# VH-VL binders against StAR-related lipid transfer protein 7, mitochondrial (STARD7): the designs that were tried, part 5

Target 1, 216 residues: StAR-related lipid transfer protein 7, mitochondrial (STARD7), of Homo sapiens (Human) (q9nqz5r112to327)
Amino acid sequence: FQSSGVQHHPPEPKAQTEGNEDSEGKEQRWEMVMDKKHFKLWRRPITGTHLYQYRVFGTYTDVTPRQFFNVQLDTEYRKKWDALVIKLEVIERDVVSGSEVLHWVTHFPYPMYSRDYVYVRRYSVDQENNMMVLVSRAVEHPSVPESPEFVRVRSYESQMVIRPHKSFDENGFDYLLTYSDNPQTVFPRYCVSWMVSSGMPDFLEKLHMATLKAKN

## First folded at step 25 (VH-VL)

Design aa1 (from z5 with light chain A34S)
Fold by ESMFold2, fold request of step 26:
Structure aa1 (fold): chain C 216 residues (1-216), chain A 120 residues (1-120), chain B 107 residues (1-107)
Amino acid sequence: as target 1 above (216 residues)
Amino acid sequence: QVQLQESGPGLVKPSETLSLTCTVSGGSISRYYWTWIRQPPGKGLEWIGYIYYSGETRYNPSLKSRATISVDTSKNQFSLKLSSVTAADTAVYYCAREGYSSSWDYFDSWGQGTLVTVSS
Amino acid sequence: AIQMTQSPSSLSASVGDRVTITCRASQDIYNSLSWYQQKPGKAPKLLIYKASSLQSGVPSRFAGRGSGTDFTLTISSLQPEDFATYYCLQDNNYPWTFGQGTKVEIK
């Protein structure tokens, strides 16, 4: 840890991707699609599918890891700053495991119709390993049947790890987000990936601004 | 309204170090990214690198071994040192501020520029 | 590094003309493009950021369009003060790179 002049930069993903092989044993490699001042964005094909997996490595030095963590968990606040959200509500919380099931309905970029997600999330602060973790994946829930109004996304997973530069309550951290979904569309994979990638800078900007406004 | 002003020697001998300072007035250096850009006479623009007010830097790979950008928040200044210069380093040097954005890089305020000539 | 190619290298037009300048990226830069105006002996001035967002204080006759690899700057009614060289800049991938410039001359 050098407290002055140290440049924080993200690790490069491996050329060989961990555990992402098709039935023929071929590895899919990460392709960098953005290399911005606060984040890098990669994508790789998911073997046997028409989908991409995405990875973001980002850094902020003007907001705390705890505030960044909490803003992402606060569903009422999310609805205030993310104009794409149509609905976002906690359907069920399992007190034993601490897991939550959410229903999320969101606009998608033109010309795609709005999609909805039913997913379970878990989150934890791991002081021993000096990190915060958020994990989500798609599930089915009998209280949220499919609606003809929205396209149900049935395959979705997300993992974010947040590592402070100092402490959870001091400014400065790195984060690593790994994300994939199946938006259930007839559009070619490259078109869908272009829509996801092109929207990432604006989304991360809005998340950063929302975190700053909640910082105090 | 922020104003930027470059200062430093206009003539530098080959193999020496080019050293420039940008003085920021009408605003604080804090919470922004600060950038050096150069333009050889009659030619286009080249991004050199940036510094965040807290000290984080990033450089054009073409200049990384020779360029150093630093910041002095108490003086509201940031600077460029470019070592081992040649005639190819003759250019107008601009300092600039990036817009206040975490996801985008665009230069919303520029200094007037200073010509640095590298010659014997 | 991403190469940015502007077309044309120069053009001449009359006051009141619609002028279009093109910028092409060597790879997909999504909407991470800005446009600058530079008059002789002066620093560049930001016109457009995020491909199409007009900077405050810039006349509405300037418009940016495009995404991906192909971008345009349009001046809908050329004015005498628009004599300048115009540059595009990509900020999708480090290092940030400028186009070579398009010189606009008033006939």
Scores: ipSAE 0.770, ipTM 0.890, lowest interface PAE 0.9, mean pLDDT 87
Fold by ESMFold2, fold request of step 26:
Structure aa1 (fold): chain C 216 residues (1-216), chain A 120 residues (1-120), chain B 107 residues (1-107)
Amino acid sequence: as target 1 above (216 residues)
Amino acid sequence: QVQLQESGPGLVKPSETLSLTCTVSGGSISRYYWTWIRQPPGKGLEWIGYIYYSGETRYNPSLKSRATISVDTSKNQFSLKLSSVTAADTAVYYCAREGYSSSWDYFDSWGQGTLVTVSS
Amino acid sequence: AIQMTQSPSSLSASVGDRVTITCRASQDIYNSLSWYQQKPGKAPKLLIYKASSLQSGVPSRFAGRGSGTDFTLTISSLQPEDFATYYCLQDNNYPWTFGQGTKVEIK
């Protein structure tokens, strides 16, 4: 649902020491925090808040874009491979618009209590621009009131764009993930940001492995 | 269980190309990252680069213009070529396997190492 | 590139001692750190990966701790076979870089 276009081969965000080209913000800069074999991770402050936005640019050459897309949408499979998931259910589904509302309950690192999310997601295959898109945003839903068992996350936004190297059904693609949330904690924002960044390699590895094990 | 064995000439003349092969046994080369690491005599370890079994490579920037890593899945082997060698390239060369992980680099199996001396 | 500094460069200890060696990264590497043992004339051997995960077949007297920039390898009761040089490796940022090594010697 973002109105701006996505490049054919998405560039990495501007580095802190590079020139001022390809910058979306004036005083906001992306800081690269990881440069691993299959992905790069950046973060930047969100203007007007005490939160960080995260961006991942990654590449896989041994799975198809369609496998990667479908694994992220399959809630029953997610519960099998993501041990942090306590609950993940589709609450509402609008087949005409393609929008779904989900309830997601997940472990957080000790000593933080488990968190839950209520979010709407939409996903599409954009054949004209040769990409797959997944977007999510926190919402309120009357069927899922807050529970004393979990801390409700009220601010959450996620966008992923997947661009095949060839076709959606041949191995090889790039992806760009942009993500932010507010887990509603008393911990300093650097601690929360460190927690998100430190967990990214393990999450992406599990997602990659789950994608490899998925049937075509 | 998985065994790696380096092979190739132990003596290489300056300006020529160092060429080594790592033979993998007790396991398949598929699904893993395969790495070359070197250690000059009496010094520490230097990562050279890796290859994924499908052909993707990445190299230490200090060696990028001179190093080439290749894989032959039918022979269960991968290779290193290092061009334009000097005495500074004298080292024990190790081949290694990365652990079962796409997001982490750690080397769970190593070859015995082979000394390559660059001398005229 | 991320510089990895080990301390001390060498140490002398007796069998049964508790030994701690450190590895400091020049920037935050989260938990992307592994430890290796190398005996003279031998290839390095993986001990610890992901900062604290014990490799299969490695004795439980070896323990890795730390995150961020400061990491330790501890040998809780030094054995005769533990006299070696120990290296850390970071894999948070390309290129992957090793520490300079810590030699553990017998007294």
Scores: ipSAE 0.735, ipTM 0.864, lowest interface PAE 0.9, mean pLDDT 86
Fold by OpenDDE, fold request of step 26:
Order: structure tokens, then sequence, then C-alpha cells
Structure aa1 (fold): chain C 216 residues (1-216), chain A 120 residues (1-120), chain B 107 residues (1-107)
């Protein structure tokens, strides 16, 4: 039985050139900025801004999709493993849709002020298509006014798609995370590098570790 | 504490296949990535490739066509084969363990290294 | 492949001196850098990972700094056992690549 070592390379994003025809016809191309053993990080300039959209294609083989999914939904547990969290609270829950409005306050590197996010979170399990989806988008909420203590991030979007290799309850899945925000600051280049590295890669590392810990 | 030890012939003829084994003691080969690195005499370090305990591998493109890394979990060993060797393949070969991280790769444990000389 | 350039290639210093070694990447590698110490006839030893995280058991006189393309290893007070060759490694992209090394010699 020649165990053909299936090199589980994270799926190369098929460049779905869905040409978002930005108004000026120049297709913003994705650029790979990290090539790691468990994920690839890509970035794309957001038209009309100095900001980037980020995309992570990753894979894990040592945790189940359900475990990974559930850890992300557990806001109380996140407060334990994510040291950058100052506050994370569910402000409102819609019983019909299952959507939640969250208030998230997070540390930023010194000397920058902490940032707070108000966003709606939705999740779904698609059994027919064998995938899980997590989506977050910034919203305004009257019960969460802006504070002088934090800088409100008004533009925030996150989407994660989890695709099991086998099933939701067996180890192994691929995921696609798309993320963009406006932290309301112009960063020097070195700060951007720090932010990127301390952002997605660090978050994913912690999330993975948290998932492993929760499993045991 | 995990210990790594390289073993294999110290002399290989040109065009032959270099074969080395790394024996891991003081810990399981499971759950870690294991790497081969070489250092020609008086020169710097070159990453060859890694293997996960499940058999997943990745190689330096410069050596991909010639290098094969395998793992034997039952023996707590992993091996390197380098085919069609030349004098340029003369080096101290190190096996190493990668640190436990999903986002960063570094080598926290090393073997003592073994010199392999390619000579007629 | 990403090229890693260390500077200087060699330096002479005395015990107690502050020593700084630089590693420059040909492209942005963010914080995907580690530092190693190698003594003659010995295997490399991990000093720093993630650009600035000190490996357990490594003396606090060693410090890693930097992000992006420019990184530094600093030895605050050189000890007799610190005379060695130092290497940086990038793991941001494949293949992983080392710097050419910096030899720290006794003055």
Amino acid sequence: as target 1 above (216 residues)
Amino acid sequence: QVQLQESGPGLVKPSETLSLTCTVSGGSISRYYWTWIRQPPGKGLEWIGYIYYSGETRYNPSLKSRATISVDTSKNQFSLKLSSVTAADTAVYYCAREGYSSSWDYFDSWGQGTLVTVSS
Amino acid sequence: AIQMTQSPSSLSASVGDRVTITCRASQDIYNSLSWYQQKPGKAPKLLIYKASSLQSGVPSRFAGRGSGTDFTLTISSLQPEDFATYYCLQDNNYPWTFGQGTKVEIK
C-alpha cells in the first residue's frame, strides 16, 4: 500500500478572476505575501483607499471543522485565549435569524489607542454543500455609542468558509478567510508589517491552539 | 528532552545516492515537523526539506528532483535520500525538529550533524 | 527565493561589548525570522524566533528586533561563550533561506 503522501497543499486559490470591474477597469490583483505550511496569505488593494483586503487559504488536519467552528462562536472562551481582547460582548441577538450584534474592543500596538468594533455576526452550517460559513460586518448600534477611550472601526468585514475534507466531525478541513477593515490610522510601512503579522497569522495560531486545547 | 541523532555513511561516490537516518529519542516523532538541513564545509546553511509525521513533505526546489524524505513512526525515525550526488553535496547534514507552531517555522532541536563526503 | 543578507560578515569584539548583527531580507517577511548560534564543530542553536521571541533557556542578553525587511540581533554584553557564528532564517516563503552568517571573534 504505497501511501501516496497526499501533499495536502492548501488549495491554490483558483484565481477566480471574478473581475470585479472596478469602475476604472483595472483588475486589482491578489498578491501572495506569506506562504506558510498551513496557510497562504494574500492581499489586494482596496480601490480608492490605502487599505488592503486580505485573504487566507489554510488547512488543518489535527482538528475537526466543528471544533474549529465552535471555538470561534464562543465569545467567552475567546476572552481566555485572545489576550488582545479587552471586551467582547453580545449586545443583541435575533432569535429568528440567529444573528448577533457584538461589541469588540481590542488592544493595538503602543502608542496607538485601542480599537472597538460593533458588528453583526452570522453563521450557517450547510450540510448539503458540506460547508460552514461565518460572516461579520460592521454596523451601528444605538446601545454602543462611540467612546473617547477607543477608536471606532466603522469599516469591518470578515468572511470565513470552512470545508471539511471528510465530515464536520472528522479531522481535516480547508478554510478561506477574507478580511478587511479600516483601523482609522495611516501606518508606517513597518507598522503595517507588524499589524499583518500580529493580525491574521497570530490570530490563526491562537485560534488553532485554542481549538486543540478545547478538544482535550 | 528530545534528542536527534544522524546516522549513515560518511563517504558516498559520485552519482550514487546519499542515505541518512535521523533517530529521535526522548520524545515521539508524532505531532511535529522534522527537517533536514545541510552545511558545506566553511559555508552557510541550506534548508533541504521537511516531513510531517503523517508523511506530508516539502522540499527546497533546488533539491526537489533529487531529495526524498521519509518517516518511520514505528522506529521513531525519519530519513533523507539524495540521489545523483556530486562533490557539491559534500556537507554536514543536520536533522532538526521544528518548533510547535502553525504560523511560524523554526528549529528548536538539532542533531549533532554528520559529515558526508562525496568522493571517488 | 528570498535572499537574506547579514552584516557584517565578521566582527571582532571584547568581552562586555555590545554587539549588533543585522539581517536584511530581499522582500517583506514581516516577523517570520529566527536567529541561530553555531559554535565550531557544533550544530546551530535556536536563539530567537518570530523576530523577537527569546527561546527558552537563552540568556536575556540576546534580543531580536525588527519587522518587514530589516532585523537585528543584539548581544547586550558579550560573554566568552558568545564567540560563534550567527545565522538568520526566514520562513515567510518557500524555500526557507538562511543568511550567510556573521562570525563574532574575540578581539
Scores: ipSAE 0.888, ipTM 0.945, lowest interface PAE 0.5, mean pLDDT 92
Fold by ESMFold2, last read:
Structure aa1 (fold): chain C 216 residues (1-216), chain A 120 residues (1-120), chain B 107 residues (1-107)
Amino acid sequence: as target 1 above (216 residues)
Amino acid sequence: QVQLQESGPGLVKPSETLSLTCTVSGGSISRYYWTWIRQPPGKGLEWIGYIYYSGETRYNPSLKSRATISVDTSKNQFSLKLSSVTAADTAVYYCAREGYSSSWDYFDSWGQGTLVTVSS
Amino acid sequence: AIQMTQSPSSLSASVGDRVTITCRASQDIYNSLSWYQQKPGKAPKLLIYKASSLQSGVPSRFAGRGSGTDFTLTISSLQPEDFATYYCLQDNNYPWTFGQGTKVEIK
């Protein structure tokens, strides 16, 4: 997710709970860090690191859940509204499972090098449970070896669940996003502060705007 | 440019309901958050609450039990009702527009303000 | 609720002076801070949003800086029209709260 940039590609919804205990085996609590008009943002430490897992609960009433879902899947449209994207392409798709592997290359704030991600995503519309789900995690792929041009992010997970207020084609929904990554910087505190102060709120705003513009 | 104008009674008796309307001109009320803010004489500013043009609201907890904000998109207006007023509710009341942002709240346009005095 | 404390409560300055006023939050508000100018008998006017973004039509002598808990508004060369009261506002956590104000007066 937007660990370093304003226009970070949104993570697929996925919770990361591994290693979230302190040195005495106690589970770390979620700390609310923002309570804004469209979303609440929480974080909790990933044990043994200076990194956090993030959770967003958000609501929009002026766009449909289907539009919000589709905008996040459309890689060509993402390149149009997210100026930080250097490259975003589907490397392969498994027709049977619907899983896709993507290569995403993005700018990071000065003085950090650009980062790249290789991740698998899966998405579904679950009519029975009245929700849409997007999940992703970092993987290795032989067609995309590491390159000296970019810093490979190897620890990345995301999960988003979208629940309509009415139907998938009427305005109004809630979403829950759980996200973590390791942007691999020697300045961990700088990355964490930047991520919350600029990355997540700016990304959510741009995603909302892109969703509004895509609505006919 | 958008203009906001508060209207309503300048004098309200204790225990009654303060009722104000903000008329928006030079722009549409659609796609924005609309806000009431007050300032007691010689004091600082207090955020009362907002309404989105589609009807969703949020209020300052200190006023939530007494405040109601409504929108009428056909008249390009939004309103404030504050029930059970006391002398502590004497203030200049401002209506304001939030900047177009889903992630930040800042007030880019303000009405000129209207003084409401609560007095017997 | 997040408490916002401004310093100083008032100051006196001459035209051409560099003026700095501060705003401190009781907890981390990241960059969710805006600045307003209010002249007597008038509504507040937005100067700065997102801690450092200058509102359209505001002179470039106004600058916002800071993140976390400590923020400043600087007027690089004070003009006669800048004598006013200045307020900060945090929008990180509901409810939104203003600082108590800083009055900038002519010497």
Scores: ipSAE 0.694, ipTM 0.862, lowest interface PAE 1.3, mean pLDDT 85

Design aa2 (from z1 with light chain S92N)
Fold by OpenDDE, last read:
Structure aa2 (fold): chain C 216 residues (1-216), chain A 120 residues (1-120), chain B 107 residues (1-107)
Amino acid sequence: as target 1 above (216 residues)
Amino acid sequence: QVQLQESGPGLVKPSETLSLTCTVSGGSISRHYWTWIRQPPGKGLEWIGYIYYSGETRYNPSLKSRATISVDTSKNQFSLKLSSVTAADTAVYYCAREGRSSSWDYFDSWGQGTLVTVSS
Amino acid sequence: AIQMTQSPSSLSASVGDRVTITCRASQDIYNSLSWYQQKPGKAPKLLIYKASSLQSGVPSRFAGRGSGTDFTLTISSLQPEDFATYYCLQDNNYPWTFGQGTKVEIK
């Protein structure tokens, strides 16, 4: 039985034109930024801003969906593998909904000030549809006032969907990460390139490596 | 230090299949991407495709219909087959190892190259 | 496919000269660029990866710079062993593509 190694090419993003109908009905077209071995990076402009929304379509074959999922939930472990993290704490947990409010402080490239995020995160495992979902959204919280030491990022959204190739506990899955934020600065063009090159791809690489390390 | 060596016939007839093997020594073929690159005489470099040790491949669209890359982990080798060759396929063929990076790729190790001439 | 254009195609220089080679991409490739040196009858050798990272064992007189679409390789003081053809490679999108090469000749 020659196991035809199903070359799971990262799913070609079916242009799910989930056109977030921005108000003026013009479906903003996604542009491919990078085409790499394990992921494709896409961006689209956010209407009325100089900001972009990003999407990463990726595939891993050497870790399980559950491992990859769990590493993302472990804030203490993230502090160990993500050198950009200055602070990462759970501020509040809602026992009923399972949601958590987090305070995240991260380094930005010199000479930019560090940024802090206050956001709610939710996660779910959908066994019927064979997927895992992680969602984060910026919120305000009275116990986390703004500090002059950090620039508060007030607009932040992150969504990750993980789809196993087989099961949650077998190696191999596809993922879709959608990300947008407003770092409260106008980045020069070269800085935007840095963010694209060193932001999402680096994060994903580190996350992957952290997952591999945790498995052993 | 890893060493790569290309081997195969230096002469192939038109319409036949070019077959080359790259032997890796001084290191394992495992957990690396391996690439074929060619250079026609007096011209630039052309990427052909790569293979991961697990068998995952990607090809240059210009050659996808004719190129097949395979790996034999037991022999620490990977191979290139190019079908239906013409004079345009005359080139020095290089095998190379890709550097370890998920986001950026480069060739950190090269074979010496082998000249393949397509002639009747 | 992304087109990589090198300039100049050839140049003549003397030992000790500062040499600059440019590589322009048809689209933004960010920092997905590497530089190679090729001597006659030899395989290419990696000099720079990730646009500006010097490969281990490569002399410090070699430097890579740039971002977006425009990249440069600089040799601060040309040595006799540096007379060769230089190539840039983009790995931002498939297929990976090389520049046409720049030949550095002795004046």
Scores: ipSAE 0.853, ipTM 0.935, lowest interface PAE 0.5, mean pLDDT 91
Fold by OpenDDE, fold request of step 26:
Structure aa2 (fold): chain C 216 residues (1-216), chain A 120 residues (1-120), chain B 107 residues (1-107)
Amino acid sequence: as target 1 above (216 residues)
Amino acid sequence: QVQLQESGPGLVKPSETLSLTCTVSGGSISRHYWTWIRQPPGKGLEWIGYIYYSGETRYNPSLKSRATISVDTSKNQFSLKLSSVTAADTAVYYCAREGRSSSWDYFDSWGQGTLVTVSS
Amino acid sequence: AIQMTQSPSSLSASVGDRVTITCRASQDIYNSLSWYQQKPGKAPKLLIYKASSLQSGVPSRFAGRGSGTDFTLTISSLQPEDFATYYCLQDNNYPWTFGQGTKVEIK
């Protein structure tokens, strides 16, 4: 069977519909940062800040949506494959909603201090619409006070949508990850470049590898 | 210990199709990306395109309309076809293996290259 | 396409010299850079990947540095076998593009 030369490209942004209007009424446009085999990374400036919002459009064909989804929910497993994790704990669980409050401490490049995040995460499986959703948002929690050892990241949001090519239990899916945070530091350009390259793309790669490993 | 070897005609007439095959030995073609690169005499390197063992391909836009890369896993080979060749397509053609990475791409293994001359 | 510009196009050096080659990208390539050595009549050989990671088996006298748009390959002490042409490659965006090459010649 001659392979039909099918080009598998990461999904493109469907609509620039959620453009932020700057003070001048101009819509902030998404800029492509990286174009890789399995994902495209985009960014846009956050109005009124020096920060960016990021979007990753990606695809995997060698793992199932469910596997990929489950690995992300497993905080204990993440501690094993993510070397940047200093601490990752579930602080609170709401049995009714399924929401969890997590305390996450992560390494930052030298000489920067480590950062800690307190955030609520929720997940849902929408069988009707054939998608999985993971959402995280920074919160305050009285049991997790700030420490002088870490810099608290107060603004953090992450949303991942997973869309199976076929089903949740068959290999192949597309995903959209939208992410923004305020690391509470102005980084030199070289640090920004490192953070972009070693941040989300590296995380996704490790996550993918972790998923593959867990599958076997 | 993977070895790559290019094979095909060293001479192609203008307007014809250049056809090359890369044979992989000492390792499986599976789970790797494989790339074609060319170098005109005395000039730099040009990326042509890649193929994954499953058949996924991507091409340089400059060559997309003319280039076709295919893979035969049973023979542990992948091939390049370049249609409508001109003198500008005269080059040493290399096949290469890409290093294993989802985010970073590089060529860790190369064939010795084969010179293809386009001449009447 | 992202343009990769190497500097210099050629240089003459002696054994034992420190040699530095630069590669500049037309835009930020976020460390998606690799370096290759090519000797006459031979295929390129990988030296550095991910801007600064030394390929296994490559001598430690080779070092990659840089970020954003500006990258360097340094040979700390040039050896007789290092006289060759060197190329950088960006893989941040398609199509992947090489620098024009830097020829290191014996003085």
Scores: ipSAE 0.851, ipTM 0.933, lowest interface PAE 0.5, mean pLDDT 92
Fold by OpenDDE, last read:
Structure aa2 (fold): chain C 216 residues (1-216), chain A 120 residues (1-120), chain B 107 residues (1-107)
Amino acid sequence: as target 1 above (216 residues)
Amino acid sequence: QVQLQESGPGLVKPSETLSLTCTVSGGSISRHYWTWIRQPPGKGLEWIGYIYYSGETRYNPSLKSRATISVDTSKNQFSLKLSSVTAADTAVYYCAREGRSSSWDYFDSWGQGTLVTVSS
Amino acid sequence: AIQMTQSPSSLSASVGDRVTITCRASQDIYNSLSWYQQKPGKAPKLLIYKASSLQSGVPSRFAGRGSGTDFTLTISSLQPEDFATYYCLQDNNYPWTFGQGTKVEIK
């Protein structure tokens, strides 16, 4: 039985022309930023802004979807493996919807001030469609006022879709992460480079390693 | 310290298949990416492709149709086959180990290289 | 494919000189850059990875800097053993591509 090593190439982003008809007709095209072994990073400009939306298409074969998913939900564990985290707390939990409001404070590269995020997080496991979804969106919360110590990021969105190759409890899955935020600053080019290089790719690597560690 | 050694014929005829083997010693081939790089005489370096110990491969598009990289974990070896060779394939061929980073790739260990001449 | 352009193609220097080699990418490669030294008849040797990280065992006189599209390798004080050809490599996109090389010769 020659195990045809299924070369799980990261899924090529099907140009989902989701025609978000942004008003003026020029469909902003996705640009590939990085093409790495286990992921591809894409970006597109956000209309009317100097900001970008990012997409990461990736694949892991050595951890299960459930493991990978659970590590992301564990805020206490994240504080251990993510050195950029200054603070990460659940402010509110809605028992009915399962949603959580989180306050996240993170380091930014010097000389930039640290940023804090207040966001609602939701997750779902769709067994019928064999997928897991994690969604985060910035919100305001009265219990978390702005502080002069941190710059509040008011616009933040993150969506991750995990698709198992087989099952939630067997190694191997594809994921799509869509991310955008407004850090409320004009970054020098070198900072942008740092954010892209040390941001999502580094985070994903650390997350993967954290998942591997947690498995043992 | 890991050591890499290329082996194979130094002479290949046009239209034939170039076959090289890299033997890894002083470390396991497992959990690493292994690459082939070539350098024509007096010219720069060209990345050919890599293989992971599990068999995952990626090739330079310029050589994808002709290049095949394989791994034998039991022998601690990986190999390169390049089909339909021409004089343009004359080069020193290097095998190399990639550093341990999923996001950043570099070659931290190299073989000494082996010259392969394509000549009738 | 991303093109990597090194400058200069060659330079002459004396022992003790400060030498700077530049590598420019055709597009932003962020920090996906490594530097190699190659002596005649020898395999390349890794000097710098991730644009600025010094490989273990490499002398501290070697330094990598840069981001985006522009990167530099600096030898603070050239030693006799440093006369060689130097190459940059980008690993941001496939295929990985090398610069054309910079030959550092003795003056």
Scores: ipSAE 0.855, ipTM 0.936, lowest interface PAE 0.5, mean pLDDT 92
Fold by OpenDDE, last read:
Structure aa2 (fold): chain C 216 residues (1-216), chain A 120 residues (1-120), chain B 107 residues (1-107)
Amino acid sequence: as target 1 above (216 residues)
Amino acid sequence: QVQLQESGPGLVKPSETLSLTCTVSGGSISRHYWTWIRQPPGKGLEWIGYIYYSGETRYNPSLKSRATISVDTSKNQFSLKLSSVTAADTAVYYCAREGRSSSWDYFDSWGQGTLVTVSS
Amino acid sequence: AIQMTQSPSSLSASVGDRVTITCRASQDIYNSLSWYQQKPGKAPKLLIYKASSLQSGVPSRFAGRGSGTDFTLTISSLQPEDFATYYCLQDNNYPWTFGQGTKVEIK
């Protein structure tokens, strides 16, 4: 068997539905940070801050959308494959909406203190439009006060859209992950570079591997 | 350990197609990315493109219109075709294996390289 | 394409010397950098990947450092077998690009 090969590239960003304008009235443009085999990482500055919003456009062909989706919902399983997790627990569940409040504590590189997040997550499966959505947003919760042991991250947002190539139960999908947070510190440039490199891309790689492992 | 060996003609005429094969031994071609790299005499290295064992390819834009990489899993080989060659395509051609990582790429194994001269 | 610039293009050193080679990218490559050693008539050999990870079997006298746009390869104590040409490679964006090389020759 000899194959000439088929080029599979991560999806390209589509037209920005929400353009932010900077203080000068110019739209903040996305810039490509990484162009890798399975994903492209983009960033844009968040107006009024020194922070960036990130987008990852990626594709996988060896796992199903449902598998990939389900692994992300399994907090207990995440504790097993994500070594950076110190704590991850569901604090509250709303049966009506299906939303959950989570407390997430994660390691940061030495000598930085660990960070903790309190956030609500919600997910949906849109059969009609053939997509899955995962959304997380930072919240405050009275049962999770701040601790002197961790730095509370108060600004956190994550959105993932999964679009199957065929169906939810067949291998292959594209995804868009949009992410932003404020780790409550100013990092030197080299630290930012490290965070970008070891942040979402590393997480996605681990998630993919975890999905593959769960499949078997 | 995995070993790579380039094979093909050392001389190609201008406007013809350069054809090389990389034979992989000591390991399976499966589940790896395989790359072609070239080095003109006395010059630096140029990435040509890669192929995944399933057939997925990516090329250097500078060579995209002329380069074709293919894989034969049954023979544990992958190949390079470069069409419409000129003297500028004279180089040592290397095949290499990419290290396993979704986020980071590097060449952990190389063939010895084969010199291809484009001349009338 | 991302341009990789190595410095110096060549250097002369003695056995036992500390040697430092620099690789500068035209943009941030977020540690997507590897280092290779090439001896005359031989294929390149991987030394460092992910900017600072030492490849298995490579002597500990080799070290990769850096981030962003600026990276360095250091040989803490040059050995006779280290006289070669060294190349950096970025894999942050396609096409992947090499530096022009740094020749380390005997003084």
Scores: ipSAE 0.853, ipTM 0.934, lowest interface PAE 0.5, mean pLDDT 92

